# VHH binders against p49116: the designs that were tried, part 8

Target 1, 238 residues: p49116
Amino acid sequence: EGPLLSDTHVTFKLTMPSPMPEYLNVHYICESASRLLFLSMHWARSIPAFQALGQDCNTSLVRACWNELFTLGLAQCAQVMSLSTILAAIVNHLQNSIQEDKLSGDRIKQVMEHIWKLQEFCNSMAKLDIDGYEYAYLKAIVLFSPDHPGLTSTSQIEKFQEKAQMELQDYVQKTYSEDTYRLARILVRLPALRLMSSNITEELFFTGLIGNVSIDSIIPYILKMETAEYNGQITGAS

## First folded at step 1 (VHH)

Design o8 (framework vhh_ozoralizumab_d1)
Fold by ESMFold2-Fast, scan of step 1:
Structure o8 (fold): chain B 238 residues (1-238), chain A 127 residues (1-127)
Amino acid sequence: as target 1 above (238 residues)
Amino acid sequence: EVQLVESGGGLVQPGGSLRLSCAASGFTFSDYYMYWVRQAPGKGLEWVSEISTSGSTTKYPDSVKGRFTISRDNAKNTLYLQMNSLRPEDTAVYYCAKTYTSLEYIQKFLDSGFDYRGQGTLVTVSS
């Protein structure tokens, strides 16, 4: 009956590792990305509708959409992360790899194309000046996607997605009443998220973290973390 | 004390079948995702199957998808791996594994792959 999201779900504050190194390295990038991933999953876990679907469905949903949630998080937190600086460091590394023949040209091209798509997405969101409420609902829309293969509770998931879409529409129409096409401009950005490779995202942001284990393998662990345990990891307090 | 005890390995002809079992104790089995991982001679660890807490969700890499089936019996604290259409490249020591439950161990999970694994059971596929 109540709204899908409350004001508490609008708050999305990333705490970056400190201090930032003079030269960016894989450990700093990986820790920053891991904090964002953990924040994104903790955000999803806090939604009552998500909890109501049960642990197995929750894991399946997050496995299917973690790259979309992560990319929305990168766009939302681009300034606090200094994302442009991180991407510039990656580009510089790739350029040096071309000169030294350390990576294949095909691989470098794939990664560069992914970075360009990511930059294009983040720039489009920044130009639209997407606010915290809009980000929360966009994340809910991608989280409650009923069309991923292997899902079992698809009718319930679809109802929650429709509720997210309706609440976003209501919010945008009331808050941005002068801009009749704002919702359409926002929603046409979402299909691009599904075209971005989760494998390339893993290589760009999680290289220092993932040996023989994929993000898919770590997701059940992250979703099962207690709130105190999560907070301790994110702040480095315990 | 967490214990995982694998059994059911052996020598089998190509195209044959084996069922592996893992007896779990020392933790609330029904609260954890469970995995099968393997290590072939001279190779690193490779995960081969995953199962959710209730057993409703399973995942496999392309190398075994359609041939291997993971299942669990929470009442008996037992994990199973049904292996069909076995190939010589499936020859490995197979381990039952559990995920980390504490953020203090996340670095160990990522470095080693898993929270805990047993002694393993050898599967040899040869003619």
Scores: ipSAE 0.000, ipTM 0.197, lowest interface PAE 13.7, mean pLDDT 81

Design o9 (framework vhh_ozoralizumab_d1)
Fold by ESMFold2-Fast, scan of step 1:
Structure o9 (fold): chain B 238 residues (1-238), chain A 120 residues (1-120)
Amino acid sequence: as target 1 above (238 residues)
Amino acid sequence: EVQLVESGGGLVQPGGSLRLSCAASGFTFSDYYMYWVRQAPGKGLEWVSEISTSGSTTKYPDSVKGRFTISRDNAKNTLYLQMNSLRPEDTAVYYCARSYLEFLRSYDYRGQGTLVTVSS
C-alpha cells in the first residue's frame, strides 16, 4: 500500500499568538499551548490510517496519548515558543515559593521534577537534531500505541505502529546512512514520555484554556471540529 | 474540575461585619495560595487579600488592612474572609480565587461570587 504518512504530515508549523510579553502571563502560556494542542490533534486527524480506525477508537487513542503528542510538539516547537524561558520563569517562581510558604513542598517537588524531565527530553531531542520527518514518525509511533488500557482494535493499531517504525527506519537509514545507531538513540527517548504526568502538563499549560473542564472531556469535541475551526485555533484567525 | 463556591454575602449597615466562606473542591486545596478579590459596580477586579498554603502569611492592600482578616481551614478545604468596620465603598461582588501561577496574580479560577452591599 502507500506510505503511512505523506509530505503533508511532515509540515508542523506553530503560529504564536503575539510576541512573548516582557512578563509571563497565563494568557500567553495557555494560548500558545492550546494552539499547539489543536495543531497536534489536527495533525492526527489528517492521517488516513487514523481515520480508518473509526471515531470511538480515535477518541480513546488520543485520550491515552495526548500528553505524549503534546510533549513531542513542545520539543519540536521549543524555539518558536521560547519554551526554555517559560520553564526557567516557572522554576524561579517555585524556588522562591518554598522559602515563603506559598506552595507545599510536595507540590513544588512534583512540578519541579516534571519540569526537569521536560527540559531533559527537549534537550536530548535538540542534541540529536531531530528533523521534521523524524518528529512526524515519532508522533505516529506514539499515536498508534496498542498497549494503553481499554483500547479496542489493538491489532490494527499495532500494525500501524509497526508501519510507522519501518518507515522511520527506512528514512533514517537513507538520510543518515553514516550513523548506524541513530535510530536506536532516537527510539530509546520515547519511554520517557510516559513518565511525565498529564495532570501536571494540564496544570502548567492549559488551566486558562480549560477552566473547570479537563482535556480528557474536550477531546471528543476537538476531534469533531471542522478543518476551518482547527485553522482558526492554530492561527488565531478572528 | 476546580470549583470554588462563595457564601456569606448580604446587606449590612456601615460599621457592620460579615464573614465570607469559600468551599473549594477538585484540587489539593492545601497546596495553593488563595485569594479574595472583589468587583465594585462599574469598576475592575480589585485584590482584597491573600493567604499562604499553611495560613502563616497573609497580605492586604491599605484599603482593607486592619479591617479584613483572611484565614483557611485546610482540613475542611475552606477559605474565610472576616470583614469588620464595613464602609459603603466595600460594596462589591466578592470572589474566592486561585491564580494559575501565584506571581502572575491573574485570578484565573474564581467562583460565581457573593454580593456584599454596605448601605443604610
Scores: ipSAE 0.013, ipTM 0.284, lowest interface PAE 8.8, mean pLDDT 84

Design q1 (framework vhh_7qbe_3)
Fold by ESMFold2-Fast, scan of step 1:
Structure q1 (fold): chain B 238 residues (1-238), chain A 118 residues (1-118)
Amino acid sequence: as target 1 above (238 residues)
Amino acid sequence: QLQLVESGGGLVQAGGSLRLSCTASGRTFSMGWFRQGPGKEREFVASISGSGGSTYYADSVKGRFTISRDNAKNTLYLQMNSLKSEDTAVYYCAADRYLFGSYSYDYWGKGTRVTVSS
């Protein structure tokens, strides 16, 4: 009954802390990332199909896919965030740490590989010029993933994912009728999201704000926040 | 000022087990264990992220050592199993408080001695 997503679900507006500091620091990066995470969770919670699954299922789904949603959000908001500047600062620091300390070479290597994968993903999405409708449906496809361990209501989740796929196909075929292979180019990007470690994402973007508290532990509380509290978090004064 | 205090070192026989602890006087993010054996350079042993979600190990200890943390107690652990004479060293706890410092530790303990006999 009705489309899975409405025009309100296409709107995805990130408000950055300002001003951007002359030298990037952990507080600015974590504040920016947290705003995007809260915006992504509020987006998911606003979907009627998502609400219909119930709180326990909602929590399990977001715990399983928050890194995929967050990464899609980074790609969509890359220009607003100056993501390339943030990643360049992190890379520069890691390169200097290798030269000076030679500490935890395996850890530095894994983090550098993760940053490379993230840059490649964001660049591929930018090159494809993914629009707001396409991002909304890609987020819905990863949100309604029935194949994560421990999920209940998997049949209903699968139906919502299939509905998202169908609506994305209809949109792309209607809007980009001249580009026969556009949908295939877009969908082939999604498997890369599952190769990206949520643990490394958490370490890079959430260390300073969350501290010793994991993203998994705060998800249930964020999902229960009222809309006004979400709006305050994602549209702060600075 | 952040202080790190290691404990749990001692004399153990080859094949035995030992658990090291490191208690921080305040909040930490990434933490790790390093060691320095007799006549050797200091080497990396294991590290753990602020959330505990990511762990990394030196090849020489993979499958034998387990790093873990209890963030409520500000305590880092190293469970050492199947100890070898080559594991004889002073073990140092290391920590950072910033993302940019998380790959280069800013705070160090004084070390705890582990001796593996025969």
Scores: ipSAE 0.011, ipTM 0.243, lowest interface PAE 9.7, mean pLDDT 83

Design q2 (framework vhh_7qbe_3)
Fold by ESMFold2-Fast, scan of step 1:
Structure q2 (fold): chain B 238 residues (1-238), chain A 121 residues (1-121)
Amino acid sequence: as target 1 above (238 residues)
Amino acid sequence: QLQLVESGGGLVQAGGSLRLSCTASGRTFSMGWFRQGPGKEREFVASISGSGGSTYYADSVKGRFTISRDNAKNTLYLQMNSLKSEDTAVYYCAASPLEYIRSFLESYDYWGKGTRVTVSS
C-alpha cells in the first residue's frame, strides 16, 4: 500500500556517448537514442507495481507504450541530448538523401511533420517547466495504460494508473499550491503522445541498429537483461 | 546457415588454464559462451559485442575468465584462468544477430555442439 513511486524513481540521468563526434552521424544518434530507451525500460523495470504484473504483461505494456515513454524521455532529456541539434542533423541527412536517392516529397513531408510534432511536444513541456516528479508520474500514467489491445490484467493496470494519477495530483497541489490549473495543463499534453508514430520514431533515431532488428523485437530481451549488462548498455561501460 | 564449432576443451588440474575457441562459418555480431555442468541447467558465462568493445561476465567467472574475438578470422575465444572443479562443464559457443543482446540464452539463434572441460582436483 505504499506510494507507487519512490524518490529513486524520480532520478532519471542520461549519460551521453563520448566523445561527441565533430559531425553527427546515424551511429551516434542511434547510440544516444538507445541509451535513452534502455534507461526508460530500466526505469519501468524498477517499479514494484510493474514487477508485480509479471514478465508477459510487462513485455506487452512496454511494447505498447515504448514510443510514448521514449518521447517523454526526449522531452525530459532534451538539453542533455542537445535534441534540437540532433533533429537538425536528421533533417540535413534527409535532405542529402533526397538529392542522392530521389526520395519522394511525400515521405519527407511525413517525417518532417513528425519532427514538428516532436518539437511542439518538447517545447510545450519546457514551457510548463515540468519537474522530475511530474515526469516520473507522467511516465507511470503512460506505462500503466489499460486501454492497449490484447492486454491481460487490465483491472490491475487501471488500478496502478489511477494510483499514479492520484499521487501526481497530490504532488502538484502541494508543490504548486498557487497554480490551481497546473495539473490540467500537464494532463492535456498526454494525448499528443498517441499521435506520434512509433515507426517514424524508429526510422529517425534507430536507423543505426545493426542487422534486421526492430525495437519491438529487442524489448523482451532488454527487459530480461541482467542488472550489470543493463548498466553497461545505458552507460556504455565495457 | 551459420555454423559454430568449438575447440580447446580438455582435462586440466585445478588452478590451471585453458583457452577455448569458436570458429563461425560467417560474420557474427554479439557472441557468448554458456556452459552446462553435470546435472545442471545451461548457464551464462561471458559475452562480447560485435566490435569487441563491450564484454559481460557471470559473477562466478569474473576476474578469472576473459572473452575476446578476432573478427578477421570469425573466431571467438575464452581464456580460462585459475580453474576450479566447479568449472567442469560442456562449454557452448553462441551467436546472436542482435547487437545489444548479451546474457540471455533465448537471444542466441546459433549454437555450437559444445566442447568438454574437466577440472581435476
Scores: ipSAE 0.000, ipTM 0.147, lowest interface PAE 13.5, mean pLDDT 82

Design q3 (framework vhh_7qbe_3)
Fold by ESMFold2-Fast, scan of step 1:
Structure q3 (fold): chain B 238 residues (1-238), chain A 118 residues (1-118)
Amino acid sequence: as target 1 above (238 residues)
Amino acid sequence: QLQLVESGGGLVQAGGSLRLSCTASGRTFSMGWFRQGPGKEREFVASISGSGGSTYYADSVKGRFTISRDNAKNTLYLQMNSLKSEDTAVYYCAAGYSWLFESRYDYWGKGTRVTVSS
């Protein structure tokens, strides 16, 4: 009946660990990424439509789309994270590893191609000047994807995705009324999210903090976390 | 303090197989195998992510070696097939936060010797 998202769902504020290290620091990268992941999961859980689907469906949806949500979050928070600086430092490290013949060239190529795709995606979103409302609806569109294997309640999920698409269209048409092709330029960026490997994202951003568990295995735990624990994770407070 | 203990090294004929194990005294993250042959610097062999979902190999061992882990047992494995004389080395188990930062492996075993004779 009401809108899919409220103004509270537009607010998406990442609190970075302090202080920013002078040099590439794996712990800093992983802590920053974990805060973004927890913020993204808390954002999803706060949507009434998402909660209405039930625990099992919620877990399945997030397991299927966490990499897409995380990548949209990276793009949205790229400036506050100094993401370009982090990625440049990783690329420099990988290039030096190739020159020293320390790591597999094939694997380094795969990781560098992934970083290039991530940089292109973030740059395209920045050039389009995607606003907070647009990001919220794009996240909702990827969250309510009915086409992942093994999902239950696919008809209801599709209905919520269509509602997200319609509300995004209404917002863009009203807010950017003189830019006839803006919505098309935004939507054509979304397929690129599915070409990005969740395994490479996990290796780049999460290895140090997750340890012996995959993102897939911790998702049910994060989704069940109480509000106080969520607040602790996204701010770094105990 | 985390301890890593390698086992399974020995003498094997060219074309043979050998399985190395590395047991950790506690929880580990990304792990890898490195080796140092006679008169050579230590070189990367293979690595595995904390979850086991991602594995990486040096070009010289691709298709012949398989890295795996059993997190319930805190044990890392390296299955070595089609062994060559150039695989002769001391093999080291290493644990750290990410395979991308090889130089940042925080924990190392003492090594296990593998000799491949022709």
Scores: ipSAE 0.012, ipTM 0.266, lowest interface PAE 8.4, mean pLDDT 83

Design q4 (framework vhh_7qbe_3)
Fold by ESMFold2-Fast, scan of step 1:
Structure q4 (fold): chain B 238 residues (1-238), chain A 124 residues (1-124)
Amino acid sequence: as target 1 above (238 residues)
Amino acid sequence: QLQLVESGGGLVQAGGSLRLSCTASGRTFSMGWFRQGPGKEREFVASISGSGGSTYYADSVKGRFTISRDNAKNTLYLQMNSLKSEDTAVYYCAAKTSPLQYLEEFMRSGYDYWGKGTRVTVSS
């Protein structure tokens, strides 16, 4: 069988809402985050290996790993998002909330720790100058994780993960032959993704949801969207 | 409190056209049009995301109606072409404050704010 990913799976282009407001607000941040989430899920849906696992397995995999995919997307799209500006605005809001006693100190501390972990992750990826092919394969390794509880078809998922790992190794060895330890430096970054709370990501980037709507509730709908419909969401085309 | 005011309703002959407008008293995100015909339940007609980049339509109006918005004027529009007698209804403007404004499920239901409605009558 052919490679796990094609060149079409390397393309990952985020279209931001425009214009950026003078003062960042929850709605702008959430719309930006939602576009990235849509792009990440559409990326996963486009992989033939992912499609081959079937709809129920696909839903379970994305529910288990959406936070990891989203965080990799934040790192990859950090410049186009002006992520540092967004995080600085969130930090400023949190510091003002502490001063005004609007949020508990313990909760603010948890959220601040999450932001620092996210900044450290994004800075590490930037310092390593991770390219589009490397991001694509890291996302594939995360997506095809056989070790989440409740998964079916774990043997096939593991085979796809191993294929992603082998193809990443081949790519790095050929493209960065002069850097013997590059692959090891890249792979050691991945465990940090699982230490970041999906609940805090949801609160940070998807705050203001009405009616107790969660990311888990929307994942099946995004995965079932038609391609034309999805393209309208991410490009602003009508 | 956010208020929505519809206008542009009236009597029109079958095959004709009407344009409905809805002006919001403040910032809105995803918006939509719903209608309720005589002896019928309220049904979804069309919706548009906060940026205007995504639109959704009920199958019964697809190809005939066009939803659009002017965010500088806080105004939503529904251009209705090739009108049929079954399009006779009170048309309601609706708006969301949700940050998931362009997810299809949420663009078809769960609206937070509603206008009073504007009546459209299509003669046979």
Scores: ipSAE 0.000, ipTM 0.139, lowest interface PAE 14.1, mean pLDDT 82

Design q5 (framework vhh_7qbe_3)
Fold by ESMFold2-Fast, scan of step 1:
Order: structure tokens, then sequence, then C-alpha cells
Structure q5 (fold): chain B 238 residues (1-238), chain A 120 residues (1-120)
């Protein structure tokens, strides 16, 4: 009936922790990432189509795609977060650890490959100059993915994903009419999101903030939080 | 400077149980327990990732010891069950800086240790 997303769903404003430390530290990185995660969950929960699927389906969808949503959020908020500086600091730390201690090559290789994939993704999105409407619809496309094992209501999920794709196509065609292949260049970036490990994302960005549980385990709790609790997490209010 | 303080050590009979605690002065990432018995080199006991999602144990303690953490309290625990005389040692809490969990048995911060004596 109506559009899948409204103008309120295009607005995506990350509030960074303040004051910014003189040197990047893990507490600042983790708090920043936590705020982005909660902002992403709040965004998803506000979509009427998402609400219509029911709590069990909502939980299953977000548990399956939180890493994709988070990565899109990292790309969208890269400048606000100074993401390139954060990733450079992480890479420098890993290289120093390898040189000093002759460590397990396999685990470090996995983490370095993840960082490389993340940098490539964010760089490609920046080069394409993806706007707020495009990010909103890309997030909707990954959110309404019918492909995840164990999902119920897959027909409804597929319809919402198709609606997201159609509305993105309409937007891009109308707004970037001179760039015939823009949509294709944007959509071909999405499969890369599924190659990134959620476990490695947890260790890089969420160490110590989620206690003794995984992001997968905390998702049902986050989705059931009151609006005031969401606001507290995304603004750092006490 | 991060400080680690161990507690819970003492004298216990073989077959008994003991819980060790380690409280950190601030947030930690990967943490572990090491021990040094009389006349022996320091050896790895168990480790836990920052999120708690991954745990690793030395073969000598698998099935008997359980490592856990409470990040809200900045506290690491080691639950020791079915204790043997061979478990007699000074137990050290250790913590890694961010990402050092990728290092094999590498730890930058150490406590002073707590003594565990298992009598026959």
Amino acid sequence: as target 1 above (238 residues)
Amino acid sequence: QLQLVESGGGLVQAGGSLRLSCTASGRTFSMGWFRQGPGKEREFVASISGSGGSTYYADSVKGRFTISRDNAKNTLYLQMNSLKSEDTAVYYCAATPYLSYLREESYDYWGKGTRVTVSS
C-alpha cells in the first residue's frame, strides 16, 4: 500500500561519545560501536513492515543480519566515527603482535582478511557516494532477506525485500537519471557483506561491552527495549 | 596502569572444590589463568575471550575447571573441581590488551598470585 520506508527511516544520526580521547582507546571504540548497533536495531524496529512480521520473525531476521546492518552503518557513519583511523590503529597493533611473538598465523590472517574486506567495502561505498536514501533501502534489502535458514513467513519477507528493491530502483532512476548503471554498481556490493565474520566483528568492536554473551544472544533483549532505553544507549545518557 | 588482584586461594583436600576470583581495576579483554607449582615452570591453565564467547583449557584441567567472567564487575573466575595434588600451585590472573587475545599465551598484565595447596 504505502511506501516501505518513510523520510523518518532515512534519518540515521550517530551520536559519538564525548569527550573524544587524546588517543583512541578500546573503551571509546566499543562504546561508539555499541551506539551504532543500538541505532541500527532502533531503525529496524521502527519499520511498519518489520513490526507486521511479529516478534519471533523480527528476532530471527536481526540475529541473521545484524553484522550486515552494522557493516552498512560503519560505512554510512565512517567519517563521524573516524573509522579509517580506528582500523589503522587495529592493523598496527596486529602487525606489532605478529612481529613480537611469532603468533598463530591462521587467526591473525582471518582478522586481517576481515579488516581488508571491511576497508574495501567502505571505500567502494564512499567512492560511489551512497546517499541516505540509498543506505536506507540497502539496509531494508539485507533486513528482509528470505534466504536465512529457519525463517518462517518467508513469502512475506520476500515481498518486503522486492518492495525495497523496487523503491530503490525508482529512487535511483529518478535522482541519478544520467547514471544508467548506478543501481547495478550499488547492488553488486551487497554480497560482500555475507563474507564478513560476525564473530570477528564482535571481537574487534564489542569486546567487554556485551558482558559474557554474544551479540546473537543479546539481540532479543535489544529488540524488546523501551524507547527510553534505546535513547540511553545511542546518546550515552545515564 | 591496570591492576589485577587474585583471591580465593587456600588449603583444600583432594577431590574438593575451590573458586578463584580476579578483580581488575578497569576493563580487560582476553583474560587467563596460569599456575606455577613447586620446582616447575609457569604453565597455562585456561583463558577466556573479552566477550566470553570463547574459552580454552589445558588438557590437564579439561572437564574439571571452568573459567568464566563478569564484565560488569571486572571480575574473572576459575571454578576448580575434582582437585588433585598435582594442582598445587600459585595461580596467577593475567590480562591481555585489546586484540592481544590473538596472541598464543601472550599476556601483558599479571597479578601477584594466590596460593592453592591440595592435600592428599
Scores: ipSAE 0.000, ipTM 0.169, lowest interface PAE 12.6, mean pLDDT 81

Design q6 (framework vhh_7qbe_3)
Fold by ESMFold2-Fast, scan of step 1:
Structure q6 (fold): chain B 238 residues (1-238), chain A 121 residues (1-121)
Amino acid sequence: as target 1 above (238 residues)
Amino acid sequence: QLQLVESGGGLVQAGGSLRLSCTASGRTFSMGWFRQGPGKEREFVASISGSGGSTYYADSVKGRFTISRDNAKNTLYLQMNSLKSEDTAVYYCAAGSLDYFLRSPSEYDYWGKGTRVTVSS
């Protein structure tokens, strides 16, 4: 049938709660991250191919890839979020905490290493000057990943991933015809996303608003939200 | 809705000791103590992680104050030793959602109404 993504699916605009406060706080970080997560899930739900997989497959797929999808969203919206400022403040706070016992010191260093990997990823994407079409297709490649444990309908998911890869290739070859190796440079960034811990992402960006509830447990409810509910939570999907 | 209630404040002589308690109406994560003296801004005193494994202290109280918690009782404590006249303040209990950014008042979502500590010389 037609293309996997339309111009509607390329539009990805995050609306921040308010200008960044003078003193950075956990509530602002978590509210901003929640808006990005809701925008990302609403984006996925708007894809006809995703809808065609059915509710149970959709839930399993997003549970498997939400951290990769969210991380791509962080890179795409890094400037709007002032992400580098947020990450620098967290790192500074964690470094000051290394004077504690070995258990908390080991945990803090793991979180700092995660932040460093996240910063490296976002910097690499910024250096490549990834455009809106490229981000949309990279998100689609991540979303339609057939190789996560526990997934069903893997042949259909693989077909949609291959379609996303082909459409990205066609776009890059047409738009960046003089840069023969651009596609390869973009695609080799993706494996790094799977090395990012979803538990550390939850701790850094979501615990302030979700408390004792994990992202895995909330995903089915977000995906089943009516359009009016999405409009109330996010405004950047137009 | 989470509520925090402080107790244990009072009048104590310089060099003395006092223990403050803060009881939460439900489960909490990171918690802290802040204080506001006469004519001063609210300042950080001490904080503790949700597990109790990590603690942070303001330089002015380090070695004199000890923060601790009993999660089974939803209670936070501040043991204050070697009290000085400059420790005179209203002490506030606070609860946050995460274990990082524990030294700024803006990182705490829930606050008690405070308990007064007066240190006489």
Scores: ipSAE 0.015, ipTM 0.195, lowest interface PAE 7.5, mean pLDDT 82

